VH-VL binders against q95uq1. Designs and how they scored, part 25

Target 1, 197 residues: q95uq1
Amino acid sequence: MSDNHEEESNVPAYVPGKHVSVDQLKQQDAEDEALKRYKESLLGTGVHAPKDDPRKLVIKEMKIQIEGRPDTIYPLDTKELIKEMKTKPFVLKESCHYKITLTFNIQHDIVSGLKQTNTVYRKGIKVSTEKHMLGSFAPQALAHSVTNPRHGWEEAPSGMLARGSYTAKVVFTDDDNEEHLSVEYAFSIKSDWKSDD
Short names: E, the ipSAE of ESMFold2; O, the ipSAE of OpenDDE; V2, 0.75 times the mean of E and O plus 0.25 times the DockQ between their complexes.

## First folded at step 11 (VH-VL; framework fv_sonavibart)

Design r2 (at its last look DockQ between E and O 0.43; V2 from the best seeds 0.00; counts 0 for: pae E 10.2 > 2, grease 20 > 18.9)
Fold by OpenDDE, look of step 11:
Structure r2 (fold): chain C 197 residues (1-197), chain A 126 residues (1-126), chain B 103 residues (1-103)
Amino acid sequence: as target 1 above (197 residues)
Amino acid sequence: QVQLQQSGPGLVKPSQTLSLTCAISGDSVSSYSAAWNWIRQSPSRGLEWLGRTYYRSKWYNDYAESVKSRITINPDTSKNQFSLQLNSVTPEDTAVYYCARVGYGVWYGDYYMDVWGQGTMVTVSS
Amino acid sequence: DIQMTQSPSSLSASVGDRVTITCRTSQSISKYLNWYQQKPGKAPKLLIYDTSDLQSGVPSRFSGSGSGTDFTLTISSLQPEDFATYYCQQDYTFGQGTKVEIK
């Protein structure tokens, strides 16, 4: 009778900590060298956020990954590119497996409890809303990348009723319900990959 | 709705300090999505940006080069307002002064002033 | 220093007219241009931001366009309430204004 003591890895319950500014964190950590090093490792010694950019989250790219197909990449470095994204729908074949990867930078402060809300519309009517908890992100030199779903693939809807053009809005919010980013994109569900010209 | 209410004297003597206050309602002076600006308008100089204060994990100030040596813009979080001080005024500083909120779009470099105070005519005269 | 040049400095038009105002920037630091309307004794009012986005509550007869160094504000059909001075703005710099007067 092997008592498998499942060591309950007490992952400390992420207590949504009081929004402590990076500066406050730096001050509190002045006495803890280990914490300082950890913060330095996260923040990198040189990541100066542009003071004139108020954004805490700066999206860089959205990547649509479809199993067995080439990736669709939307660069989102500029406002123009973001605006163009909604005019360039990607195609999902019905029943295909896909996932979406977002690449972004964090600036100025830690974004705690970042949540992605994805709302899909068809002909102006809301058809679905999905919420994904992404986690907490600190400013760092390298961009963050988040993939949804985290594991596996999402299956595209199938059937005659599923086919058509869709628009979607993605909103990023934190634990304080502060909106950091809102982007719109479009896609089509088709029976095949060939554009019905 | 966000509103800005200006207050302060409309007459200042030469070499004295011009002081104005802008009270904010419907928004926070420490909002990450805003910058709080002072602008003046005169027939000779048109619309002239003077400076701003804004909070981005810490307080920042930017000033126009033309007034940089004389200007101070201070936020007051307790009163949810910000102020303008312009030292050593001359008749050239006679203008209508406006406070304004700059809203930021999602993008870096988007400067548009979407909310304005009512304006304060300030005359520099002996 | 960024220079903003509006054209014309003033124009006379009638109700119903199509009005076009041009703004030229000396440098393309910011990719976007904003437009304001100002009436006598009032603060400027934001009309267009980010070159072409219409501010909430602004009539659809107003439109903005342009790229690079050349930008345009268009009033498709001038209304009585549109007689005012219009300013373009980029970054911290304003144009000299264009006064739209009744013919």
Scores: ipSAE 0.377, ipTM 0.743, lowest interface PAE 1.4, mean pLDDT 87
Fold by ESMFold2, look of step 11:
Structure r2 (fold): chain C 197 residues (1-197), chain A 126 residues (1-126), chain B 103 residues (1-103)
Amino acid sequence: as target 1 above (197 residues)
Amino acid sequence: QVQLQQSGPGLVKPSQTLSLTCAISGDSVSSYSAAWNWIRQSPSRGLEWLGRTYYRSKWYNDYAESVKSRITINPDTSKNQFSLQLNSVTPEDTAVYYCARVGYGVWYGDYYMDVWGQGTMVTVSS
Amino acid sequence: DIQMTQSPSSLSASVGDRVTITCRTSQSISKYLNWYQQKPGKAPKLLIYDTSDLQSGVPSRFSGSGSGTDFTLTISSLQPEDFATYYCQQDYTFGQGTKVEIK
């Protein structure tokens, strides 16, 4: 059966929830052997992560693209840079179109069912929570990138009640509910790019 | 809630092997989010890290240089525990021995000991 | 290993006093400096991790600060249960301890 609590994500490799069908259980022996060898190749490809670094997910950057404006790029490859992000808020003009790209590496083992939960606050009060399924990712030297939304743009809210300063927290978890990362950030919604509202 | 329970003898004769065990509840010895450590404390050396074991696709051990030739730390996944063996002990190995969990969060190099065993006083004498 | 020196080695204080303990490292480190409390006959207990982050269940009278080579643990108003030995730690190295005794 299916789990309808998950939103469509920007990562097509997402493995559906806890259910398995009878057809999945009838996989041919050759397919199982090929899958096993593929997994062994990923673990034995010579890609080496530092053995004492426990992180399966290593964030590298977050990029905010706003239609018709230059990108805002946050490097996030140190704990200090992640902590500083909330002190460097970005600005969204009301009704602007934007999207966010995350770049990260996976090390040690496959991360299955990675999801992003983004919670937004205004004056300490929760305003919204959004969840995005990112998919499953194998360890490799080349970084992975995911963009939300994967098609088109997201639209910033508008109106006098929407304008103001916001804080937010994004949390990354997997199918085992293991938390891999959380990032606090800040932004403002304004009536114009230079306004004081 | 993660808890660590130590066991093992408190008196060891010189030249023999000190053996201690740390049982884990509320976490797995093979958890990617953790490493399992032994630390000892004596008046002359204070708190001294001895070594760790952890699983990252395979088992790894790291040992302090001061004891590297004499120490072995072994995980036991079936009993969800890890052990310390320190060979050829001398009276200078007299200390309180602790096992401890390092919670590996998102950060390489961030080695805070968030859970400790109760401690075992080990005296080396005869 | 990076050497860690705590100051003072011991101090005497009264309930209600503000207590400051310092930890100096032999080389500049990132903010991965941790503080532990140890009461007699007990294992050390984590108080503060990553310089200034309070461990769950630790009273807000405890705070940590610092950067580079100089780090501090502060108890804003000493309570009877705070008489203990305090240790800083970075990587796998611990400071020698600071004993806080009743005056």
Scores: ipSAE 0.006, ipTM 0.515, lowest interface PAE 10.2, mean pLDDT 81
ESMFold2 (binder alone), look of step 11: mean pLDDT 91; pTM 0.940

Design r3 (at its last look DockQ between E and O 0.16; V2 from the best seeds 0.00; counts 0 for: pae E 11.6 > 2, grease 19.9 > 18.9, placed apart)
Fold by ESMFold2, look of step 11:
Structure r3 (fold): chain C 197 residues (1-197), chain A 126 residues (1-126), chain B 103 residues (1-103)
Amino acid sequence: as target 1 above (197 residues)
Amino acid sequence: QVQLQQSGPGLVKPSQTLSLTCAISGDSVSSYSAAWNWIRQSPSRGLEWLGRTYYRKTWYNDYAESVKSRITINPDTSKNQFSLQLNSVTPEDTAVYYCARVGYGVWYGDYYMDVWGQGTMVTVSS
Amino acid sequence: DIQMTQSPSSLSASVGDRVTITCRTSQSIRSYLNWYQQKPGKAPKLLIYDTSDLQSGVPSRFSGSGSGTDFTLTISSLQPEDFATYYCQQDYTFGQGTKVEIK
């Protein structure tokens, strides 16, 4: 019974005893085959980044799921794509149900207590700020995904005053308030999916 | 405004250790949004990155392969500075040495040095 | 390692001229290319990061463009303070420099 469970685990069986860079870790313990596999898996977590990329969190994708409609997917695996988000707003029909999934890699070190702070603006005026604790994430070859909300759906606001164009900034920080990522994006709330409200 | 002030000797004998220091004002050597670099410039090799140190809950170092066996970069949080030590120097290590700050914003895709020290001319000669 | 080759190695120009400097990389890069200005006896100064973004305090006569292996720094109207050596850089590798001199 236990043999079947081993085949479902892809994580290398190594937990470092202290914090070091990926390069230092690889050099320090390169002769251990199990450690070598873990280090090589970790080295593959970079996204088109050079060896010396200091980022701990590398965003890959933001997906907006809307109940009863096709998903809207933003690939974010280049700096250009991230910068373009605010010029490619997505549309929410008022009162629609939606959720957002973020996909990202963690490299170099564990990120502890990752927190998402999302601030929404209407013509430069802050209209909301929401915080979500995402958890702690270790470096690995496979990307991590988090969905908000984890259960059920968020509901878009409604009414004539709610309709319009919004900008937003989502910021990712850890327990030491280190900022790992900030993404500016845009969306509109409309009375209908193809309206020009 | 971030400023970098270098210090250290301008003349070093062959086989000795070159030692330079870069003092930081307007930022912290342990800033999560920065990395602290040494670069040198000579007529034969132009601008050459040597290595960096940075703090992300612990200290990390990266060194250029060309000097990896001879270089050490150390932070000093109490003095808010970082140092370069280059062992076993030869006349080929004669260069102007710079310290530089790399700022890491949320949107990093490459590395650029936005603040530089004034430079230290180091001559390796007997 | 990615090699960086600047063209030309030097050029001579007059105040008011449009100046173009090219940087070629040995491989197509996905990281953006940066540009630095260096005057004699001074440290390099960042002009342009991420191929086309101006550093704070850099005059708008400087612009950058390019992709893949070919990148360009342009000075739309050369000023007396622009006579200097210019370096491209990515991934901790620098080009060999382009010296801009008074004609």
Scores: ipSAE 0.005, ipTM 0.498, lowest interface PAE 11.6, mean pLDDT 79
Fold by OpenDDE, look of step 11:
Order: sequence, then structure tokens, then C-alpha cells
Structure r3 (fold): chain C 197 residues (1-197), chain A 126 residues (1-126), chain B 103 residues (1-103)
Amino acid sequence: as target 1 above (197 residues)
Amino acid sequence: QVQLQQSGPGLVKPSQTLSLTCAISGDSVSSYSAAWNWIRQSPSRGLEWLGRTYYRKTWYNDYAESVKSRITINPDTSKNQFSLQLNSVTPEDTAVYYCARVGYGVWYGDYYMDVWGQGTMVTVSS
Amino acid sequence: DIQMTQSPSSLSASVGDRVTITCRTSQSIRSYLNWYQQKPGKAPKLLIYDTSDLQSGVPSRFSGSGSGTDFTLTISSLQPEDFATYYCQQDYTFGQGTKVEIK
């Protein structure tokens, strides 16, 4: 009878706490080592965000990963690139496995309870809405990366009715429902990677 | 709708201080998504940006090099306004002065003035 | 310092005409170009921001384009209310203006 001591990984339960500013976090006496580590992990060493950029979230890249296929990467450093993204649809073969990775920086303050809402449209009609809780993110030197789904793959729809061109809007909001970013992209579902469908 | 209402004297003597106020309605002077600017216009110099004040966790000011030594822009959160002080004025400071909001879009580098005050003609004369 | 040069400084046109104003910047920066309309005794009004985005409430006859150091404001069909002075702006620098007058 092997007592599998499931080490309860005390991942501190994400208590949707009151928006605590980075300054408030700095003032809280680091008596809690866990809090200190959390603060240190969140408070990257000295990356001074541009003071003239009010954005708290700055997207850098969207990556489409498809199983067995090369990655599609959209650089999103400029407004022009973001605008161009919707004109460059990526292709999903029906029933393929895919995931989307977003890379972004956080500036000025902690973004708490970041949520990604994906809305997909076909011929101007809403087809689906998906919401993903991403978590809380602090300013740090290295860009953050979030992949959806977090585990495994998403399966592309299949069938004659699924095939076609789609547009999507991704909106990033925090616990206060503040919108930090909105981007649009396009994709097509095809029967084959080379099909002109 | 965001509106800016300017106030202040239109006549200033040389070597004195020009003082103007811009009252904000429909937005906050401490908004993270805004910067509050002063711009002047004259026939000789055209449209000239003078400076801005903005809140990004703390208050910041940026000033044009041409007036940096003489200019102060101050926010007043209690009144939801911001002011311009320009010291040691000369006839070259005669212009129409505007306050303006710079709105920030989603993109870095958005420096467009989407809301303007009505303008104040300021004449520097003895 | 960024230098902005508009061309022409003034032009005469008729109602219905296509009008094109050019703005050249001294530096190719990541900053976007904006366009303003100003009428006598009034503050400048934002028309175009971020090179090509139309400000809310601005008629679709106005359009902006360009890249690098060369930018253009176009009025596809000039209307009576469009006789004004137009300014380009990048960062904190304004062009000298282009006056559009009635022919």
C-alpha cells in the first residue's frame, strides 16, 4: 500500500485580490518570503518602461503553431504590422491540431486577471466566443508568453460547412474590465494545405 | 464628450509671467491614456508645441527646448485642470495659445491632438 | 529637430476638385503622421491620425497615406467647407501649413 503522498503543490490559490499597485507591493514588508519571491519574480530588475507610453500591455508577437507544420509568426511591434495581420490569413487544415502563442510586455504596473476573449466571425456573423483566463502579469525584462490552449492542442473544425474564410478579434481585459489590447486576425479552414478552397 | 476650456489674461507686460488655465471636462487630468499639452500659434513661428504634463504612476513634464527654462505646466487634480506659466515673456511670446489633449491609441508613438481648447490670444506689450 | 515641409504652401481649387497636399519629414521615425484642418479664428481640428486613420466625424472624402518620409493628404472632392489651412504633424512638430483657397 504505497502511500502516494501527493505533494499538494501549494500553488498559492490565485485570490483575485484588490488591484495592488507595484508601489503598494514594494511597501509591503517582505516578511513573507513567498511574497518577496513573488514580488521579485514580478518586479523584474529595472526595466524602465517608456514614461510616454501609457500602455500596460504591449503585444509583440502572435505565433500559430500547427502540429506537423511550420510555425506562422506575426510580428506585432508596429501598428502597420497589426493592420497587415488581418490581410495575411493563416491556413488551418480541417481537423488539424493548432495552438496560439502570444508574446507581450507588461509596463508600469501589474495587470491582474488578464483575460483573453476570442471572437470568431464568418461572413460578418459571430461564430464563436472563447474566453481564457491568462493570469496576472508584472513588468519584467523578458516578454511574457501565453499559449492557448495551455495544454495540448485545439482541433480545427472539419466538414464542408467548416471550410471557408474567418476573421477573429482578440481582446485583452483585466479584472477591472479594462481593455488593454484589441487585435484582429484572419484565417481559413481548408480541406488540404495546398487546396485553393 | 471631452472638452477643454481655456482661461487667463490676454495681455501681459514684458518680463512678467504669462499664466493660462485649461479646464477639462469629460476626462481626467490624471488619465493614463492622455497627455495634456500647450501649443501656441503665431505668424512668425507657426504652430509650436510648448510642453505637456501627464500622469503615468507619477507626474511627468516634457518641455520644448525653446521655452524649457521659462515654462512650467502644472496639473491640478482637485479642479481637473492644468496650467501654463511662462516666465520673462517678450514680444516674441505673442501668440494664440492652445491647450490640447493627446490621446493614446493602442500604439506606441501616438501623438495626435484630438481635443483642443478654444485658444487664447496673448499679447505681450508695454 | 524634426523638420516638416508641406507642399504646396498654398493652392487654389474649385468645388469638386481633387486636392493633394504633401508633407515631408526630415527623419524616418516610427511616429505616425497626423493631419489637421484649421479655419480662421478656430483651433486646429484633427482629421487624420496615424497616417491614414480617419478621425471620427470626418468625411470620407479625406484620406491620408504615405510612408517613410513622404506623406499625403487627399481630398477626393473638395467641398465649400473644406477651404481652410491644413497642417501635418509628427511628434511635436507641425508643418508650416497649406492654405486651400477658392479659385
Scores: ipSAE 0.457, ipTM 0.769, lowest interface PAE 1.3, mean pLDDT 87
ESMFold2 (binder alone), look of step 11: mean pLDDT 89; pTM 0.928

Design r4 (at its last look DockQ between E and O 0.30; V2 from the best seeds 0.00; counts 0 for: pae E 10.1 > 2, grease 21.5 > 18.9)
Fold by ESMFold2, look of step 11:
Structure r4 (fold): chain C 197 residues (1-197), chain A 126 residues (1-126), chain B 103 residues (1-103)
Amino acid sequence: as target 1 above (197 residues)
Amino acid sequence: QVQLQQSGPGLVKPSQTLSLTCAISGDSVSSYSAAWNWIRQSPSRGLEWLGRTYYRSKWYNDYAESVKSRITINPDTSKNQFSLQLNSVTPEDTAVYYCARVSYGVWYGDYYMDVWGQGTMVTVSS
Amino acid sequence: DIQMTQSPSSLSASVGDRVTITCRTSQSIRSYLNWYQQKPGKAPKLLIYDTSDLQSGVPSRFSGSGSGTDFTLTISSLQPEDFATYYCQQDYTFGQGTKVEIK
């Protein structure tokens, strides 16, 4: 019973502890609850975030979209899947156009100033580090999705020196420099989708 | 460096309330990254989890079924501690009682106690 | 309810021996299993978390492995300070313990 009222605090646009009182929660109408149930059914977000989980950020999926090809999807909603990601590299053809979508839940409290730091390695040597500000996210029933780039596409590097196997580490931190998640992954840049470059 | 320091009486009469306190240093009782547990150990039951308290925008408690009707675990944010009360004790409640911190877990069944209090031997006897 | 049984309940070993302790769960678990060491008069101490990850300050002679229903704790070369009781743990349940004694 009381857990149902607390789950209503994860309605979109909720700001924890700032703008919602017990009286306001009691007065929320059936339309708000119906919308919450609908959003949860589409994404399944509420059924996979137990209340005793201390994490504020729970990653669900990484999707690589490549222009003119089927998407590559990594479900990441278990520790095993996150740990295994580096053993399942994805392939980018040189000069291909791609973008990456991350899907995640925020629970318990707002995460302010979430930023992504992605460091790429080749043969153990750091070759680049990129930082992206993702924004501030409130807890809600519906998962958040962030696509980079927001508009258009990124282009994979090309040439003999660019082709090869890469490892990478992406780290998510907030404005207080609290680390919420770290994921290691791998990819290859090849001259063709099925080549052994 | 997180430390847990237990206090409370070691002798309790049958039918009375067992009351223990665990003081936390190096962490906060309201930390989202932790949960605060009580465990007891006796020759007949081994290590037995009793319950926990934790803060996730409000306070939650979970209690083992074997003691659920008699147990209360309360946080105290002003003193940075948490307590155990076990009502209506019998000699079967004689045990060493431990408080413990559970570190941040990634999945539902991923609970481990990384910091323990020193233990309090509690004897229930007339 | 998941039942957890450790094997053996006790064992005798000499310094330098390789010791293996098994924890079996009554059904396949989705979570990782943890291992604790307890010396007489002391609180349990976390050794291994998430099946195989070594806690800070724990000697490298300790290792953990397993999946599904079968999990092991291994001490590669037993030392005098390793004579203790070892417990596996998953969720809020502990195994009954394995006492490692001096032969």
Scores: ipSAE 0.006, ipTM 0.538, lowest interface PAE 10.1, mean pLDDT 80
Fold by OpenDDE, look of step 11:
Structure r4 (fold): chain C 197 residues (1-197), chain A 126 residues (1-126), chain B 103 residues (1-103)
Amino acid sequence: as target 1 above (197 residues)
Amino acid sequence: QVQLQQSGPGLVKPSQTLSLTCAISGDSVSSYSAAWNWIRQSPSRGLEWLGRTYYRSKWYNDYAESVKSRITINPDTSKNQFSLQLNSVTPEDTAVYYCARVSYGVWYGDYYMDVWGQGTMVTVSS
Amino acid sequence: DIQMTQSPSSLSASVGDRVTITCRTSQSIRSYLNWYQQKPGKAPKLLIYDTSDLQSGVPSRFSGSGSGTDFTLTISSLQPEDFATYYCQQDYTFGQGTKVEIK
């Protein structure tokens, strides 16, 4: 009777830390050179976010990846582009495998516990809500990229009832439930890539 | 509802300091989505932006070039207000002074003043 | 420095008239244009922001349009309460104003 002592890997419960500003973090790190270097490596020596841009999260791109199909890319650098995105629906063939990649910058401060909430609507009625924890992100020189799902693919719904036009709203919130960004997009589920269904 | 209430003297002597205060209700002076501005209006210069104070993990100030050497805008978080100081005033500084909130939309470059104080007429005279 | 030019500087109109005010900017900046209404002895009031978005509580007879360097405020049917001075604004620069007077 081998007592398999499952070593409970005490993964320290992610205690949502008190929102500590990057400046406060820099001050705390003055005593820890290793931490300072790590933060400098994350923050890069030169990424000055525009002080007149109040956004902590700046979305740059949404990419729809469909297995066996070319990527659909929505540039989101401007207000106009974001508004236009909902007028340019992408197509999902029923039962296709797809994933969504978001590219964004973080500015001014660390965004802790970034959560993505996707709500899908059909004919004005909510049909689904999905929540994804993305993680914590610091300002850095390179844009962040997150893909959902993290592993594998999402399968598009199938069947006669699934086919049609959809709208979706994605909302980004942090641990403090601060809303950073909301974007709307549209898509269609079809029986075939070329079908007008 | 967000409201701005101005206070301060309406008469200032030349070479003295103009001082005004703007009290905020319904919002925070340290709101990340706001900037707190001073604007003045005169017949000769029209509407003129003077400067702003705003919090983005730290405090920032921006001033118009025309008054940069003489102006100070300070937030007071304890009283939820911000102030204007304009040093070495001349008769050219005679104007109606307004405090105003700039609300930032989700978009970079959205600078609209959605809430205004009642205005304070300031006369620079001997 | 951004220069804002409004046209006309003043106009006379009657109740029910369609009024159009133009604002030209010296630079084509990605900045949106805003419109304000000011009545005598009062602070400016935001009417339109981001070129065409109507501020809450503003009547639908007000509309904004434009792109690049040319922008327009339109009052579809002038009402008695609309006699005022209107200002365009971009960034931290205001136009010189357009006074709308009763004919």
Scores: ipSAE 0.422, ipTM 0.745, lowest interface PAE 1.5, mean pLDDT 88
ESMFold2 (binder alone), look of step 11: mean pLDDT 89; pTM 0.923

Design r5 (at its last look DockQ between E and O 0.28; V2 from the best seeds 0.00; counts 0 for: pae E 7.9 > 2)
Fold by ESMFold2, look of step 11:
Structure r5 (fold): chain C 197 residues (1-197), chain A 126 residues (1-126), chain B 103 residues (1-103)
Amino acid sequence: as target 1 above (197 residues)
Amino acid sequence: QVQLQQSGPGLVKPSQTLSLTCAISGDSVSSYSAAWNWIRQSPSRGLEWLGRTYYRSKWYNDYAESVKSRITINPDTSKNQFSLQLNSVTPEDTAVYYCARVGYNVWYGDYYMDVWGQGTMVTVSS
Amino acid sequence: DIQMTQSPSSLSASVGDRVTITCRTSQSIRSYLNWYQQKPGKAPKLLIYDTSDLQSGVPSRFSGSGSGTDFTLTISSLQPEDFATYYCQQDYTFGQGTKVEIK
């Protein structure tokens, strides 16, 4: 009679701001799946990719989920929508719990070691930079989605010095340091959920 | 910093094959951000697109209908260049031939030719 | 294929003049028409892309506008170095050209 150990593996618990370890643990799994899809595309079973669009990564939307509130969704599938994003800031109440999901297509070839770098500014001065390893992604008809944090929630900063208007830039690069996408956006941290005039 | 340098003969006899090459510096012939084109220009016909080659996980070629049966465009990744072969030429093929990098406008799905070679005058005459 | 017709075919103008060149398309198109300048013995040079966006290194006296079937290239104050032939372009089709001669 053989018995399986109950202690097989543990997923890191949700901890705000501790997303790097989860990304590290999952990178190997994403690369194994990418290799499988690569082999399938060599056999002619892959997705239909537009042959003259050079982009490997095509952004579709950015979604901000706030615990206990409706989602805020930015469609990003036109030049105008991407340009407009920084003029339509979203609001975070101080100390709220939130997460951000990006939805994108991959076309032409596998993107290995995709990394998201998010830089936040206040009045033109950099206040933080965070990097997240997203993994490897194969072309497919349905879009990919990545959520940061992968588990649990992020917590917005609080206090009088944290309140205010912010701009941010998110940049996607791969293992070859090719930049695939750069998007500018904006948000405010406020003491309550009031709308601006 | 991207530059295109053309080479090839300026005189070709009727019924022969026109062969030109275009060397690329500052970019790669396999770049996903570009396509590599041949265009010709004559005084009476103006600018005429002939065809292109480009890499998107595999190589693609597109040719203008007017020359489709006679044209071949080949990339060479080891030399970072691409070529034009136009078979069975006639005096109507006399023109200045240009290679060009076409940038793809991802928002409109259209093309603009942002880098051009210096041009090669080709005369088809006996 | 979309046909494109430039007008005028040629013109003569003085330094300092405002010059306008028109490109008409056979079908309505979105704002992605491009403009090129070509000097004798030289390859064409991109001036304007996406109807109105100025290519890097091109003087600000050049501008583009239009929509639908009617597009224009404008030189606000013609300079001696602007003697050239100008072409509109959409996809792989070029207009027949407009030759600008300086008096």
Scores: ipSAE 0.014, ipTM 0.550, lowest interface PAE 7.9, mean pLDDT 80
Fold by OpenDDE, look of step 11:
Structure r5 (fold): chain C 197 residues (1-197), chain A 126 residues (1-126), chain B 103 residues (1-103)
Amino acid sequence: as target 1 above (197 residues)
Amino acid sequence: QVQLQQSGPGLVKPSQTLSLTCAISGDSVSSYSAAWNWIRQSPSRGLEWLGRTYYRSKWYNDYAESVKSRITINPDTSKNQFSLQLNSVTPEDTAVYYCARVGYNVWYGDYYMDVWGQGTMVTVSS
Amino acid sequence: DIQMTQSPSSLSASVGDRVTITCRTSQSIRSYLNWYQQKPGKAPKLLIYDTSDLQSGVPSRFSGSGSGTDFTLTISSLQPEDFATYYCQQDYTFGQGTKVEIK
């Protein structure tokens, strides 16, 4: 009777640390050159966010990737593009495999514990809610990209009841439940890529 | 409801410093989604933005070029207010001065002046 | 420096009239415009922000439109309380104002 002592790897529960500003972090790092270099590497020596833009998260692009199909790309560089995205639905064939990639910049400060909440609506009724923990993001020269699902593909629903028009809302929140971004998009599930269902 | 209450003298002598204060209620001077502004209005110059103070992980100040050399806007977090100092005033600085909040849409980065102080008439005269 | 030009500088209208005020910007750095109403002895009041969004509590007779460098404020049916001066604003620049007077 071998008592397999499963060593409960006490992975310390990630206690969301107190929001420490990038400046505070820089001050703390003044004593640790290695940490300073690491932070500099993350922050890049030249990423000057526009000080007149109060956004901490600035979305740049939403990309719909469908297996075996060309990517659908929504540029989101302007508020007009963000607002208009919901008027340009993309099509999902039933049972297709797809994933969504969001590209964004972080400005001014580190966004800790960024969470993406996706809510899908059909005819004004909520049909699904998905929450994804994305992690913490610092300002950097290169835009961040997150893909959902992180691994593999999502399968589009199938069947007569699944077909139709949908709207979705994506909300980005941090550990403090601060809302950084909300975007809406639309899509349709069809039986075929060419079908006017 | 956010309110701004202005205070300060309405008469300043030439070459002296104009000083005004704007007290904030219903919001924080260190709010990330706000900027705190001073604007003046005169018949000759119309509405003229003078400058702002705002907090974005650190304090920032922006000033209009026309007054940049003479103006200071300071936040006071302890009193939840911000002030205007305009040095070396001349009769051309005679105007109604307003403090105003610029609210930001954190999604789109747009801004507008949604809350105003009551205004303070400041006359520069000997 | 951004220049804002309103047209007209003043107009006379009657209660019930449709009033249109235009604002032109010298630069299209930003694609939004804000509109303010000011009455004598009072601070400006925000009416419309982001070109067409109506500020809370503002009557629906007010509307904004435009793009690029040309913007418009419209009052569909002028009311007695609407006699005031209107200003457009972009960034930190204000228009010279349009005074709406009783005919």
Scores: ipSAE 0.362, ipTM 0.735, lowest interface PAE 1.9, mean pLDDT 88
ESMFold2 (binder alone), look of step 11: mean pLDDT 89; pTM 0.927

